VH-VL binders against q9h9l3. Designs and how they scored, part 40

Target 1, 176 residues: q9h9l3
Amino acid sequence: PRKMVAIDCEMVGTGPKGHVSSLARCSIVNYNGDVLYDEYILPPCHIVDYRTRWSGIRKQHMVNATPFKIARGQILKILTGKIVVGHAIHNDFKALQYFHPKSLTRDTSHIPPLNRKADCPENATMSLKHLTKKLLNRDIQVGKSGHSSVEDAQATMELYKLVEVEWEEHLARNPP

## First folded at step 1 (VH-VL)

Design ub4 (framework fv_unasnemab)
Fold by ESMFold2-Fast, scan of step 1:
Structure ub4 (fold): chain C 176 residues (1-176), chain A 127 residues (1-127), chain B 107 residues (1-107)
Amino acid sequence: as target 1 above (176 residues)
Amino acid sequence: EVQLVESGGGLVQPGRSLRLSCTASGFTFSDYAMDWVRQAPGKGLEWVAEIRSKAYGGTTYYAESVKGRFTISRDDSKSIVYLQMNSLRTEDTALYYCTRYPGSGSYRDYYYYMDVWGKGTTVTVSS
Amino acid sequence: DIQMTQSPSSVSASVGDRVTITCRASQDISNYLNWYQQKPGKAPKLLIYAASSLQSGVPSRFSGSGSGTDFTLTISSLQPEDFASYFCQQYDSYPLTFGGGTKVEME
């Protein structure tokens, strides 16, 4: 049986005017919400914009951060062969410069039954914060100091569990 | 004994170049990021440049006032950090300090601070 | 760049006085602020890091407080060796920036 993990990444701005999104933190949790990986990651390029309000990343987090190439290897070893759950997960995979098979990917921003449970239109892309408040009665991403990627990954896994049986059956009948 | 010793300062004419050195002893130099901070006569402190450890990318950062003119580098085998100063201006006249920064705290709450400073080396840019 | 505005630029005080120095950041820097002391002819010495954490070996009469944009360094009972300049410094983002300094002078 395939194992399941949830991932959430934080990005900082690199390149001209800070317009390039580079990986600066990654958190991975298992099915029960236990942390498997949580590291600050040093981009190979100069950081122009920490985007601290959203990322929670500050200069001091970079002092002993894991270099991108090493972190990427560690992360991919955890993800390979597993079902990976995320919210708007294409952004995380892009930051990792990684392709994960669609058949093993679960994106909680694109699961119609989840939106239906939240009394939202099935075709809408709802934020992680909104779905978590509506379905789990929990406030995440509070305050102005940035998001906790561990908290976000844990919430994402819990949201997926609400529709897991229904959605896995759907995917078995309608393979991606 | 943890020490940082700066050298290479002197009197130079505008437009010329000068290279500063800072020799570290008493700690594992390669594990630390190194910074240069300057102080003009009778004025406050101005951060100039930083170089990260090679284990964590060896990336360099500069104040806008020196960007494109100054280059920070390091030689871990000799425990030396350098500041190559090109196209010097009269406003670069200052006492130049070498500092180290250890990261302290957990993976969630790393702290950055300059806990060890050298005595400085004086650079005077004048005709 | 994050501007650090420090006040006052100088203060005259007597031994035993409470001295308060303030530092204001142009944007939210959370608690990523350090305080340094500099005596004439000497290199700066770290007093406080992360806004409120006292560096080992620094007397308890020194304390720091604040978060976000407004920070304070307090010397509860000024001693003769405390007549010096004091600087705040943010490490939230590059470039690192210092406040303009506060000179604590003998009255």
Scores: ipSAE 0.005, ipTM 0.521, lowest interface PAE 13.6, mean pLDDT 86
Fold by OpenDDE, second read of step 2:
Structure ub4 (fold): chain C 176 residues (1-176), chain A 127 residues (1-127), chain B 107 residues (1-107)
Amino acid sequence: as target 1 above (176 residues)
Amino acid sequence: EVQLVESGGGLVQPGRSLRLSCTASGFTFSDYAMDWVRQAPGKGLEWVAEIRSKAYGGTTYYAESVKGRFTISRDDSKSIVYLQMNSLRTEDTALYYCTRYPGSGSYRDYYYYMDVWGKGTTVTVSS
Amino acid sequence: DIQMTQSPSSVSASVGDRVTITCRASQDISNYLNWYQQKPGKAPKLLIYAASSLQSGVPSRFSGSGSGTDFTLTISSLQPEDFASYFCQQYDSYPLTFGGGTKVEME
């Protein structure tokens, strides 16, 4: 069986008006929730909007942040060959300017059994926060200080674990 | 039932001001970003403004065409989003829709869509 | 700003026809694209989100595909109630922008 990791990224606003989302933090945890990677990342362009209230990113975090290209290399090294779990994970991959093989990707936002377990419509779009509350009885993304990408990654992994057996069997029968 | 109801539209002269309101019901208003989208007669849709939920700082975004003239705000206690429109121009003439925009996740969450719309309120700017 | 170009601006079709509407973004927007349907005198209705995800309650004859810059909305078998205008919308970055719309008319 392949090893699994969960990923969550935070983005800041770059570009002339800060309308472009750029990777500013990436957290990766293993199957047990242990942090494998958690770094602040320096975008190649000037940050115009830190989006602190939901990103949790502040200017001080960028002082010693890992340059994007370097961080990307580090992250890709971790992800390569693994089953990568995330919530709306396409956002993370886009921020990384990387696309993981679909067959090795698990998006908890697109797992009908997970929604069913949460008493939600199988084809509904549910947030990580909602699913985490419903299924794990845990509050994440609380407060005004922004998200914790580590916390979100951990929650994502725990959610997936709830449906792992069923979903992996499904995927085996229905490969993407 | 989830619904949005716009009000405040009317006929005004250029340079005047108008305040639109959108009353939400049937859902936890404070959890959602709210947007205004307008549609000129016989034309397409144009995004006007967005205000994020309080949890995300209530950040506001504006189309360049209205920036500096329009102000979006919200009162979560009343489940109302407002659009203060100042220095109105003839090109502001449109049906103004209030929309719900799920925004409780990541900035560009996969469900960043406008799934609930009001019926709209008409704003006509004419001399 | 990201420009969204829809084509065609209008299409005449008959019930049962396969209808394809395209939307092109001026830059790569990944799958951050929504499709809306708007009937005359009505507010837009969400059909597809994230380029290919069908909104709950939307008939399966509607489908979305594409990623990057080119996107398509397909109606596999046009029904009488499908005659309407359709709009794409990107949410890759602000300002949010819509396509110019496509009007599906009866042949």
Scores: ipSAE 0.014, ipTM 0.620, lowest interface PAE 7.5, mean pLDDT 91

Design ub5 (framework fv_unasnemab)
Fold by ESMFold2-Fast, scan of step 1:
Structure ub5 (fold): chain C 176 residues (1-176), chain A 124 residues (1-124), chain B 107 residues (1-107)
Amino acid sequence: as target 1 above (176 residues)
Amino acid sequence: EVQLVESGGGLVQPGRSLRLSCTASGFTFSDYAMDWVRQAPGKGLEWVAEIRSKAYGGTTYYAESVKGRFTISRDDSKSIVYLQMNSLRTEDTALYYCTRSLDYGGKYWYFDLWGKGTTVTVSS
Amino acid sequence: DIQMTQSPSSVSASVGDRVTITCRASQDISNYLNWYQQKPGKAPKLLIYAASSLQSGVPSRFSGSGSGTDFTLTISSLQPEDFASYFCQQYDSYPLTFGGGTKVEME
């Protein structure tokens, strides 16, 4: 079987009125939750809005941040050929300007059995924080200055493990 | 009319409980995070608690002074946000305002609509 | 917690005066700061969001500036309806915190 990793990215606002979401931090963990990558990333465009309340990113994090082009290369080397787990993961891939095959992508915001376990409507998009509290009995994203992408990536991997067998069987019968 | 109406305030003894309600009308309640902000007589504003929209997990946050004693909750079907206040102290005496913030992915966060407030007095 | 310090706590001014109110955060909050006006017996009203963005319907004599830790609210030419209390508020991180307020009083 393919190796599996979980990813969580933090974005800042760039472009007109800060409406563009640009990658500013990326965390990747392995199946056991060990950190494979965790770097602050400098966007190629001027940062208009740090979105600190959610991203946890501040100006000081950008001083020694890895430039986007270099960070992207490092990240893609880790993701290529692996099963990548994320929550609302299309946002992460968009920020990375990267296409990952659907057959190797697992999005915990769109796994009906996971919602069912949490007593939520199967087709609703539930937040990572809600699913983690309901299914793992842990509070995440409680920091006073935004999210920890390491914590989010670890929680995402653990959530996927709860439905891994069932969901992999489903995908084998219904290839994307 | 776009409005927030608080209710449930009153005079209570220390150690007792009280539940405040805030009824929203004229807007899509489920798109908003809801907050309680209080103001002691003649003093400034103090943020108390927030509950995020369902799209953002219904996550709750509290000021340290009320953590473990107060619980914020919401009922989107009725457009009501609640504040359950337990183990009340004299320093909880204040006018309690209900307010909203559009919950849309974190670009701007401000309280653009406020109720008139409901008074809570904790004394023996 | 992020502490928000406002100065002055009170200012006496006359109609037509330029009034400046300062707010200092105990740590960098980028531009995640709002300004509210509160008149006696009334709920607060949003004036400025994201440090410098004027809320719709608020007169142009109000302006906000600053980033990081130091912020200013300016009323370029004080009007009779501007005698009120003013509060800054950070939304960089939880818990949300307000400044202690500045009361603008008639001289």
Scores: ipSAE 0.000, ipTM 0.487, lowest interface PAE 14.5, mean pLDDT 88
Fold by OpenDDE, second read of step 2:
Structure ub5 (fold): chain C 176 residues (1-176), chain A 124 residues (1-124), chain B 107 residues (1-107)
Amino acid sequence: as target 1 above (176 residues)
Amino acid sequence: EVQLVESGGGLVQPGRSLRLSCTASGFTFSDYAMDWVRQAPGKGLEWVAEIRSKAYGGTTYYAESVKGRFTISRDDSKSIVYLQMNSLRTEDTALYYCTRSLDYGGKYWYFDLWGKGTTVTVSS
Amino acid sequence: DIQMTQSPSSVSASVGDRVTITCRASQDISNYLNWYQQKPGKAPKLLIYAASSLQSGVPSRFSGSGSGTDFTLTISSLQPEDFASYFCQQYDSYPLTFGGGTKVEME
């Protein structure tokens, strides 16, 4: 049987101009929002831009951060065989340098029924923050301290649960 | 008509073998995982074994109570799932149901179609 | 293995009664729980899947709720044809396991 988890990653900027998004934190929660994984991750390359106001990542978080290769192994072990829920999840997988099967992936940024429920255009890409506020009446990503990947993963899971039945039925009839 | 029909049950002595068959009709057999679930007389339901679809590797799973003794297999060309039961024990006595689960790599692991069952009695 | 504890084992009720059956998992199984109805001499019939999704053709008087470890099957108004045994079943992980069953019988 398949388990369902939600994932959210925070990325920092690496490369000559900090334009390369490198994984710096990853949070994974189960269906009930319990944290299964939450680690700071050390990119293999020098960090040029911590993107702190968005990522919440600071230099101090990297002191004892888990090396990327090790973290990647840990995360993949958790994700393997699971239905993975995320928001704009292609970014997370890209940062992980990992491709999860499409049939086992759920991207809340591309679920028309979810947008419909939020009175948004079905084909629009809405932010996690907006959907969470509209549908869960909850404020996330508040303040200037950056995102909480745990909070975001939990919100993502809760959003998906609102349309889970409908969407899973849709996918069953229309496999990706 | 969509249906499952079990066969092969009977009375056997402990230590003997028996092979159950379940013939499916009315649906695309190869798209489904197939399971065996048994029910001892007057008792509850017990999951026995599952075989996934070929698309998902035809992986098999077994209850600990039957592991090493029972083997589940399938012939998609005939729409049949089998349960080879070796080294039978008295506690294996039960009505054995064949059932299906949609196997699209999702989470639809519910049994929405059942056969009428075939009775296996293990007795000295 | 995940143990499914179902309660009560039996319940006597009358037509029109509200009947509640509980199933507890030994660990968190999210919403990966099904409910089945079984009448004497018949195969089980799927009632609820994914803890709260009503199977097609099942009367609306049946409902399922819960997530994690505690689940409930409710019959809002018991009908004569509802006297049967009911089973929960988890599909969070292998081995798949059923609850012990609840027999709903006429008072």
Scores: ipSAE 0.005, ipTM 0.573, lowest interface PAE 12.0, mean pLDDT 92

Design ub6 (framework fv_unasnemab)
Fold by OpenDDE, second read of step 2:
Formats: structure tokens, sequence, C-alpha cells
Structure ub6 (fold): chain C 176 residues (1-176), chain A 124 residues (1-124), chain B 107 residues (1-107)
């Protein structure tokens, strides 16, 4: 079986009104929750909104942040050939300006059996926070300091593991 | 059967201490965060404290109204969560509930569970 | 701290009535809101989570809506067993906070 990793990214606001989401932190963990990558990343353009309440990113974190192009290379090297698990992972890939093969992507925000287990509508998009609380009885993203991408990546992996067997079988029968 | 049973409530004078206990059964206690919620007579609900599972550091969180006076802790070997209440005040008078979310082993369906509560009365 | 303002504090209604309860957060809490029902002498019971998701076993006459700062709990057709107190709760950040509650009483 292929190696599996979970990814979570934090984004800041760039562009004239800060509406463009730019990668500012990326965390990757392995199947066991061990951190493989965790870096602050410097966007190629001026940060207008750090979105600190959600992202946890502050100006001080950008002082020695890894330039985007370098970070992107490092991250892609880790992701290549692996099954990548994430929550609403399309946003992470968009921020990375990279799209992983669909057949090797697992998005916990779009796994009906996971929602079913959480007593949520199968076709609804539930937050990582809610699913984690409901299925793992664990609170994430609760501090005033914003999200922890490591914590979120770990939670995402743990959630996926709850439905891994069932979902992998489903995907095998229904390749994307 | 999944249940929580609170105990340790009683009548105490201001400034005194009291320790509440909540005994859990019917689920893997050690895997879950545990919360205390209180309700003063005829009033609304107030979250008091939470303790996470040991696997995630057993981190604790408190309401500002009890911070520095109350301590939440757990004994996973006994499936008990505690609330040590020091320097009690009249405004701490309430029914204290133990609560958590749990999921069934047969499908990870999540439910909330509450005890019946234990009454704490602080009066001179 | 996030303050939850719940209204009304009480409402008199009859069986079959549509009942609406509102909750406003002092800041954006996304959809991180629960609704609880509490009957006299009983512990609270979760009705709605994530602002609009119905908890298992809860009748479909209950519904939740809203996101950000304004939230609503609706009972489409009040039943005798629905006379109780209702509370909203945010779980966006610590400390977790409840609304002041709404008592639904018989007309």
Amino acid sequence: as target 1 above (176 residues)
Amino acid sequence: EVQLVESGGGLVQPGRSLRLSCTASGFTFSDYAMDWVRQAPGKGLEWVAEIRSKAYGGTTYYAESVKGRFTISRDDSKSIVYLQMNSLRTEDTALYYCTTDYYRSSGYEAFDIWGKGTTVTVSS
Amino acid sequence: DIQMTQSPSSVSASVGDRVTITCRASQDISNYLNWYQQKPGKAPKLLIYAASSLQSGVPSRFSGSGSGTDFTLTISSLQPEDFASYFCQQYDSYPLTFGGGTKVEME
C-alpha cells in the first residue's frame, strides 16, 4: 500500500483587499501523526490581512519564513507518490498552486461514510472542528491564537482512519 | 449502558473547599475530553471546565469565573473526572453536570451524555 | 470572551404554533453553534449542532439556521413535549459560552 500523509495549510490575505488566500504555513504528518513538515511560508506578495484569529499567523512569523517557491518544492517532494489526506483539501492545493492526482487524494470534507458516522447529512460539508469534536471528542481551533495546522492535520488523519477501510474499498470499486 | 454519575455535592460555607467526582461507564473514558457545566437555581447553563484526554496532553481549560480556584483532573484507571473547588463563593451555588460527547463502537455515531448532576450550595 | 445574546427570554405559545428563538454572537463564530433543550429537572439535551445539523433522534420539526453572528432555532409545530428551556452555545473558542436561555411556556 502507498504511504499516506495528511496536510493542512494556513493562509493569509493578499491582494488589494486581502481577499486572495496565500499560503503562510503548511504542516504535513504521516499516518501515525508524526510531523514530516511544518514551516511558515512567505507569500510572494504583500500580506494585507494575516487573518490571525483563524490562521494563527502573525507578522513575526514571516520574518524568517521560507519563501513560497522554496517551500512549494519541499512540500511537493513530500507529497509526490503518496496518498494525501486533507479537509477541504482543494483550498490547500490551490494555495500551493499544485493539484495532486485525484486518485491519490482523500478529502475528509467529502466522505459520506464519515459524515454518516458523525450523524451528519452525507452530502453536507462539515467543518473539521465539528467532525473532530463529534467523532474524536477533541476540541481543535479553540484558542485565541488561531489554528494549529499540525493539530488540524493530525485530526484530519485520525478522522480518515475511522473510515479508511470502507472508503478505500469504495474507491477501488469506483475509481475517480 | 453509557452513563455519567456525579457525586460530592453538598452544603458548604464560603471560603471552603469541595471536590466533585464524575464516574463514567459504558465507554472508553480515557479517549474522551470531559466537561463540567453548572446551572444556578432558576438560571441558565454555564460552562465551567474541560480536560482533554491524556493522549493529547490532558490539557485543561477553565471559565474565567473559576480560574485559579477550580481544578479539573481525571483518573483514567477509575474512569473518573474530578472538579476540585477551592475558595468557594455564594455565586458558585449550582447544580453541577458532568458531560461529554461519545461515539458508539458499532459505527462511531456520536452522542452527548450528561449526568444527573450534583448540587453544590455555598451559604453562610 | 464571546457573548451569546439569546432572545426572547421567554415565549408563550400553544400546541401547533411556530416558535422561533434567536441567538446572536458578539463576534463571528462561523457555524460553531449548538442548540440544547432542557426540560424541568432534567439535564440538557443536544438538539442541533454546527448551527443547522439535527442531532440523531431529534424530531424534524426542529431546525437551526444561521452563520457568523446570527442564529435561529425554529420549532415548526410546537408539541406538548416541547415546552422547555432552550439554550444556544458557541464552541468557536474558549471559554465556551451559552446564551441566556429561552423558556417556552404554554399559553
Scores: ipSAE 0.000, ipTM 0.538, lowest interface PAE 13.4, mean pLDDT 91
Fold by ESMFold2-Fast, scan of step 1:
Structure ub6 (fold): chain C 176 residues (1-176), chain A 124 residues (1-124), chain B 107 residues (1-107)
Amino acid sequence: as target 1 above (176 residues)
Amino acid sequence: EVQLVESGGGLVQPGRSLRLSCTASGFTFSDYAMDWVRQAPGKGLEWVAEIRSKAYGGTTYYAESVKGRFTISRDDSKSIVYLQMNSLRTEDTALYYCTTDYYRSSGYEAFDIWGKGTTVTVSS
Amino acid sequence: DIQMTQSPSSVSASVGDRVTITCRASQDISNYLNWYQQKPGKAPKLLIYAASSLQSGVPSRFSGSGSGTDFTLTISSLQPEDFASYFCQQYDSYPLTFGGGTKVEME
């Protein structure tokens, strides 16, 4: 395995009517699923909507949360130069206000061989929960009080490992 | 006006299948999670299943009693949520309500909008 | 699963009475608790969300309190239209669960 990490972020709603997605938690795991980073993050803007049902973020988590600028610096140090795996990862990078090279990015929501293994249409965007249940026989995101970004990052890495050899060969022949 | 209309209920024999539909109007259906809640005759409320909006992954959740037998799905272009019920048991006899899992800006949610329900009777 | 226990299962009351209904969760659910009213032959109606927040359009005689495991719904002065069943519901974790209900009947 190459130096590779998986990431999952949780966002809260900021800006007018809470329509802007701002980073509020980030979890990063290594190839073996060990946690490299897991922090609650305080957005620079007023939180209008905690989106708790999906994010798992509550006001109590913000009390000792790491300010966005500091957390961003820590996260980028971990991601830079590595292959970064995520599910619908463009949302995570947008929340981080970060550009990661496409050649080093792996999005498990857009890997045709992974969908094929799950008996799903190759170009459909399947949820992390569905793929994890189908391919790993594991239920994730079972709490109504939001998702565990650690659990999601770990599942994402395990899903990628199922197609890693095939997909890396594809990318070598068809660079993004 | 804001409303949910369930359909597809009826009398069915044990082991058979039935599909319920719920048509939404008067609100932006695609922004909401949708749930099915049932009520057996003279009994209380029992949550059955939920499907999240596409913006939140379209993930599905089920009560243990229906897991593996029921499938919730949605068609945002038609503003319809479905409940496919397979391997029906007499214990599934109930009035089935469609409801929205309304997300509030404060981070709290509740079943805000309810349909009138559609009756499913599983009997020989 | 989180078990929700409501008490009493029924109560007889007169117009003008104060009615109190209790709901207990088998584990800490913070304030992720809703209350619904159901009139005979009708769908449930949301009364209170987040344990104590009154839904728009619901009369102020309804109030909710509690946090953690113990919750209360209070009707300060019962009106004729309040004779109904009431249900609590936790949304802390899946599966979502309801209390067994409390029927408020006319004496």
Scores: ipSAE 0.005, ipTM 0.528, lowest interface PAE 12.1, mean pLDDT 88

Design ub7 (framework fv_unasnemab)
Fold by ESMFold2-Fast, scan of step 1:
Structure ub7 (fold): chain C 176 residues (1-176), chain A 125 residues (1-125), chain B 107 residues (1-107)
Amino acid sequence: as target 1 above (176 residues)
Amino acid sequence: EVQLVESGGGLVQPGRSLRLSCTASGFTFSDYAMDWVRQAPGKGLEWVAEIRSKAYGGTTYYAESVKGRFTISRDDSKSIVYLQMNSLRTEDTALYYCTRHGYSGYDSPYYFDYWGKGTTVTVSS
Amino acid sequence: DIQMTQSPSSVSASVGDRVTITCRASQDISNYLNWYQQKPGKAPKLLIYAASSLQSGVPSRFSGSGSGTDFTLTISSLQPEDFASYFCQQYDSYPLTFGGGTKVEME
């Protein structure tokens, strides 16, 4: 097993008109897709919009959710020193109020070889659902009950594995 | 000011070759994917080919109608994109536009934000 | 290849009319669709990107809607400068493909 994990977070809307994205769930899987962490997280601010169709978060999930400060500490212990894979991962790190070193970050929404394999335009930010369907022939994020962050983290790791050798070699020659 | 200037069009006989050039100015050419789009007289638009930036592997893509006959390439030092057209057919007769595949950052949609005036290719016997 | 079917092929309209043009993709393209305007003898001009986003400088009477396979371009109150051809284009996957075009003509 490598020192590599994949992460996917679900956010709910807080602040004016629910326009601020606050962390409400986080899933982390290892290289083989085994779940290392999966918790509902209680934002410190009032939830205005659960965004349930995308997040899968409902009010019931918040009753026993782990407070943000505690969850953040647990998550950062898992991420620190590891290569972290995500899709549009800057959103996840923003919600965690965390900066992960660029040299240890892999964003499947911005890896040119991955878009190339999917026959997608180079700088277009293709959705995780789209890349997973094109490259893994698998449908994720189906239905109206929200996304599974575990499923998304697993798909993200599998997508990265398709270009891992090529991309790690590129990064070794062209350090960020 | 962004400018794209096509050249190299003309009258050629079927089966022959022609190379189109597009000289770009007013932007960092090496950062952008470049495309060729053609339009037959009185007809609609047909995407022909794209070449990605070198940061994205310089990969090339082609419409099925030209695959194996046309080759897109670029010279970043001269800010020129080329379209080498081999085994020309009468149905390749069109006005050929050079276009820049624009974006405002890595989260941006893809679109053709700047177009040249086009260069005319007529393939007839 | 993704086929883009555009309708109608032509429409006759008067200044002040609401004009609707539709574009249908042969498979789900999410919101990866652009709309272009082309006037006679001129190169196309980008109007709308990502299905519904207005390009800067484009009048607010133009709007785009739709996702998945069905898309619409609407001109809420046609102006004299709007008589032109309109094309949709998908950027979901290669090869990139355009709709057949809709010519908006003065009646």
Scores: ipSAE 0.006, ipTM 0.570, lowest interface PAE 11.7, mean pLDDT 88
Fold by OpenDDE, second read of step 2:
Structure ub7 (fold): chain C 176 residues (1-176), chain A 125 residues (1-125), chain B 107 residues (1-107)
Amino acid sequence: as target 1 above (176 residues)
Amino acid sequence: EVQLVESGGGLVQPGRSLRLSCTASGFTFSDYAMDWVRQAPGKGLEWVAEIRSKAYGGTTYYAESVKGRFTISRDDSKSIVYLQMNSLRTEDTALYYCTRHGYSGYDSPYYFDYWGKGTTVTVSS
Amino acid sequence: DIQMTQSPSSVSASVGDRVTITCRASQDISNYLNWYQQKPGKAPKLLIYAASSLQSGVPSRFSGSGSGTDFTLTISSLQPEDFASYFCQQYDSYPLTFGGGTKVEME
């Protein structure tokens, strides 16, 4: 079977009024939660809003940040051919300006069995924080210092592992 | 049409140096990583070195067998990739291919899609 | 380094035969494997990338399968122009490495 990795990205605001979400950090972990990639990334455009409260990104992190094009290449190298797990992962891919095959994508925000296990409506979109607390009894994204993309990626992978067998079987019968 | 043309091969004695060149055309050279792959007479393929595009840092990678002796470089203005080979050994005798290593995302991540005809390097006393 | 072991080293076959070539990696390389064809006096030609993706222009009689450590190149019905050497190559990690090659020759 294909290797699985989990990805989580942090974005900052660029463009007019900072409404454009640009990749500023990317973390990738393997099936065991080991960090394969964790870099601050320099957007190609001027950062208008660091969104520090959520992103955890500060100006100092951009001083030696990896240029986007370089980082993108490194990340794509890691993702290519793998099953990529993420939460609301379409945002990560959008920020990466890269779209992973749907058949190799696992979005924990859209896995009904996962919601069911958490006693949540199957068709609802639950936050990573909520699911992690309910199913892993772990608190993530605490405090005001911003999120940890490594922590979030690890949590995402752990959540997926809870429903991996069931969901993979479902996908095998119902390929996207 | 993509074309890769190697040159610089020849007969040299052990310990000597040789510089190979590969002239590329038919594509945006600067966007692609370039590799050297060699093939000893009657043997298989052996990866030698890679140089990434400048956009991706221009990073170089080498096989252990040539590390410290060979240097890969590129001149994007001329669409040329070079292989400086120093301290040559008899086991370096091979046909040296220049090959393009694509970056174009998922559909063409890391394969050698175009190859030159090769240039022969013979190291013999 | 990741070692790629191909088998067999050579195979004699006839036109129309099904030919199977295997490549084993010394460690899990996911699907980061390419297959190349090389005819005498010619440069290698890419056949399969990402273990199972057929390169454009390659006949459908060629197929690749496998993931992890075991990979297979299959020629469903060997044609005269298919007599050549075949190589697998991993790009999971540096150094990039090739298999030892398999020569498909006429019986």
Scores: ipSAE 0.000, ipTM 0.561, lowest interface PAE 13.1, mean pLDDT 92

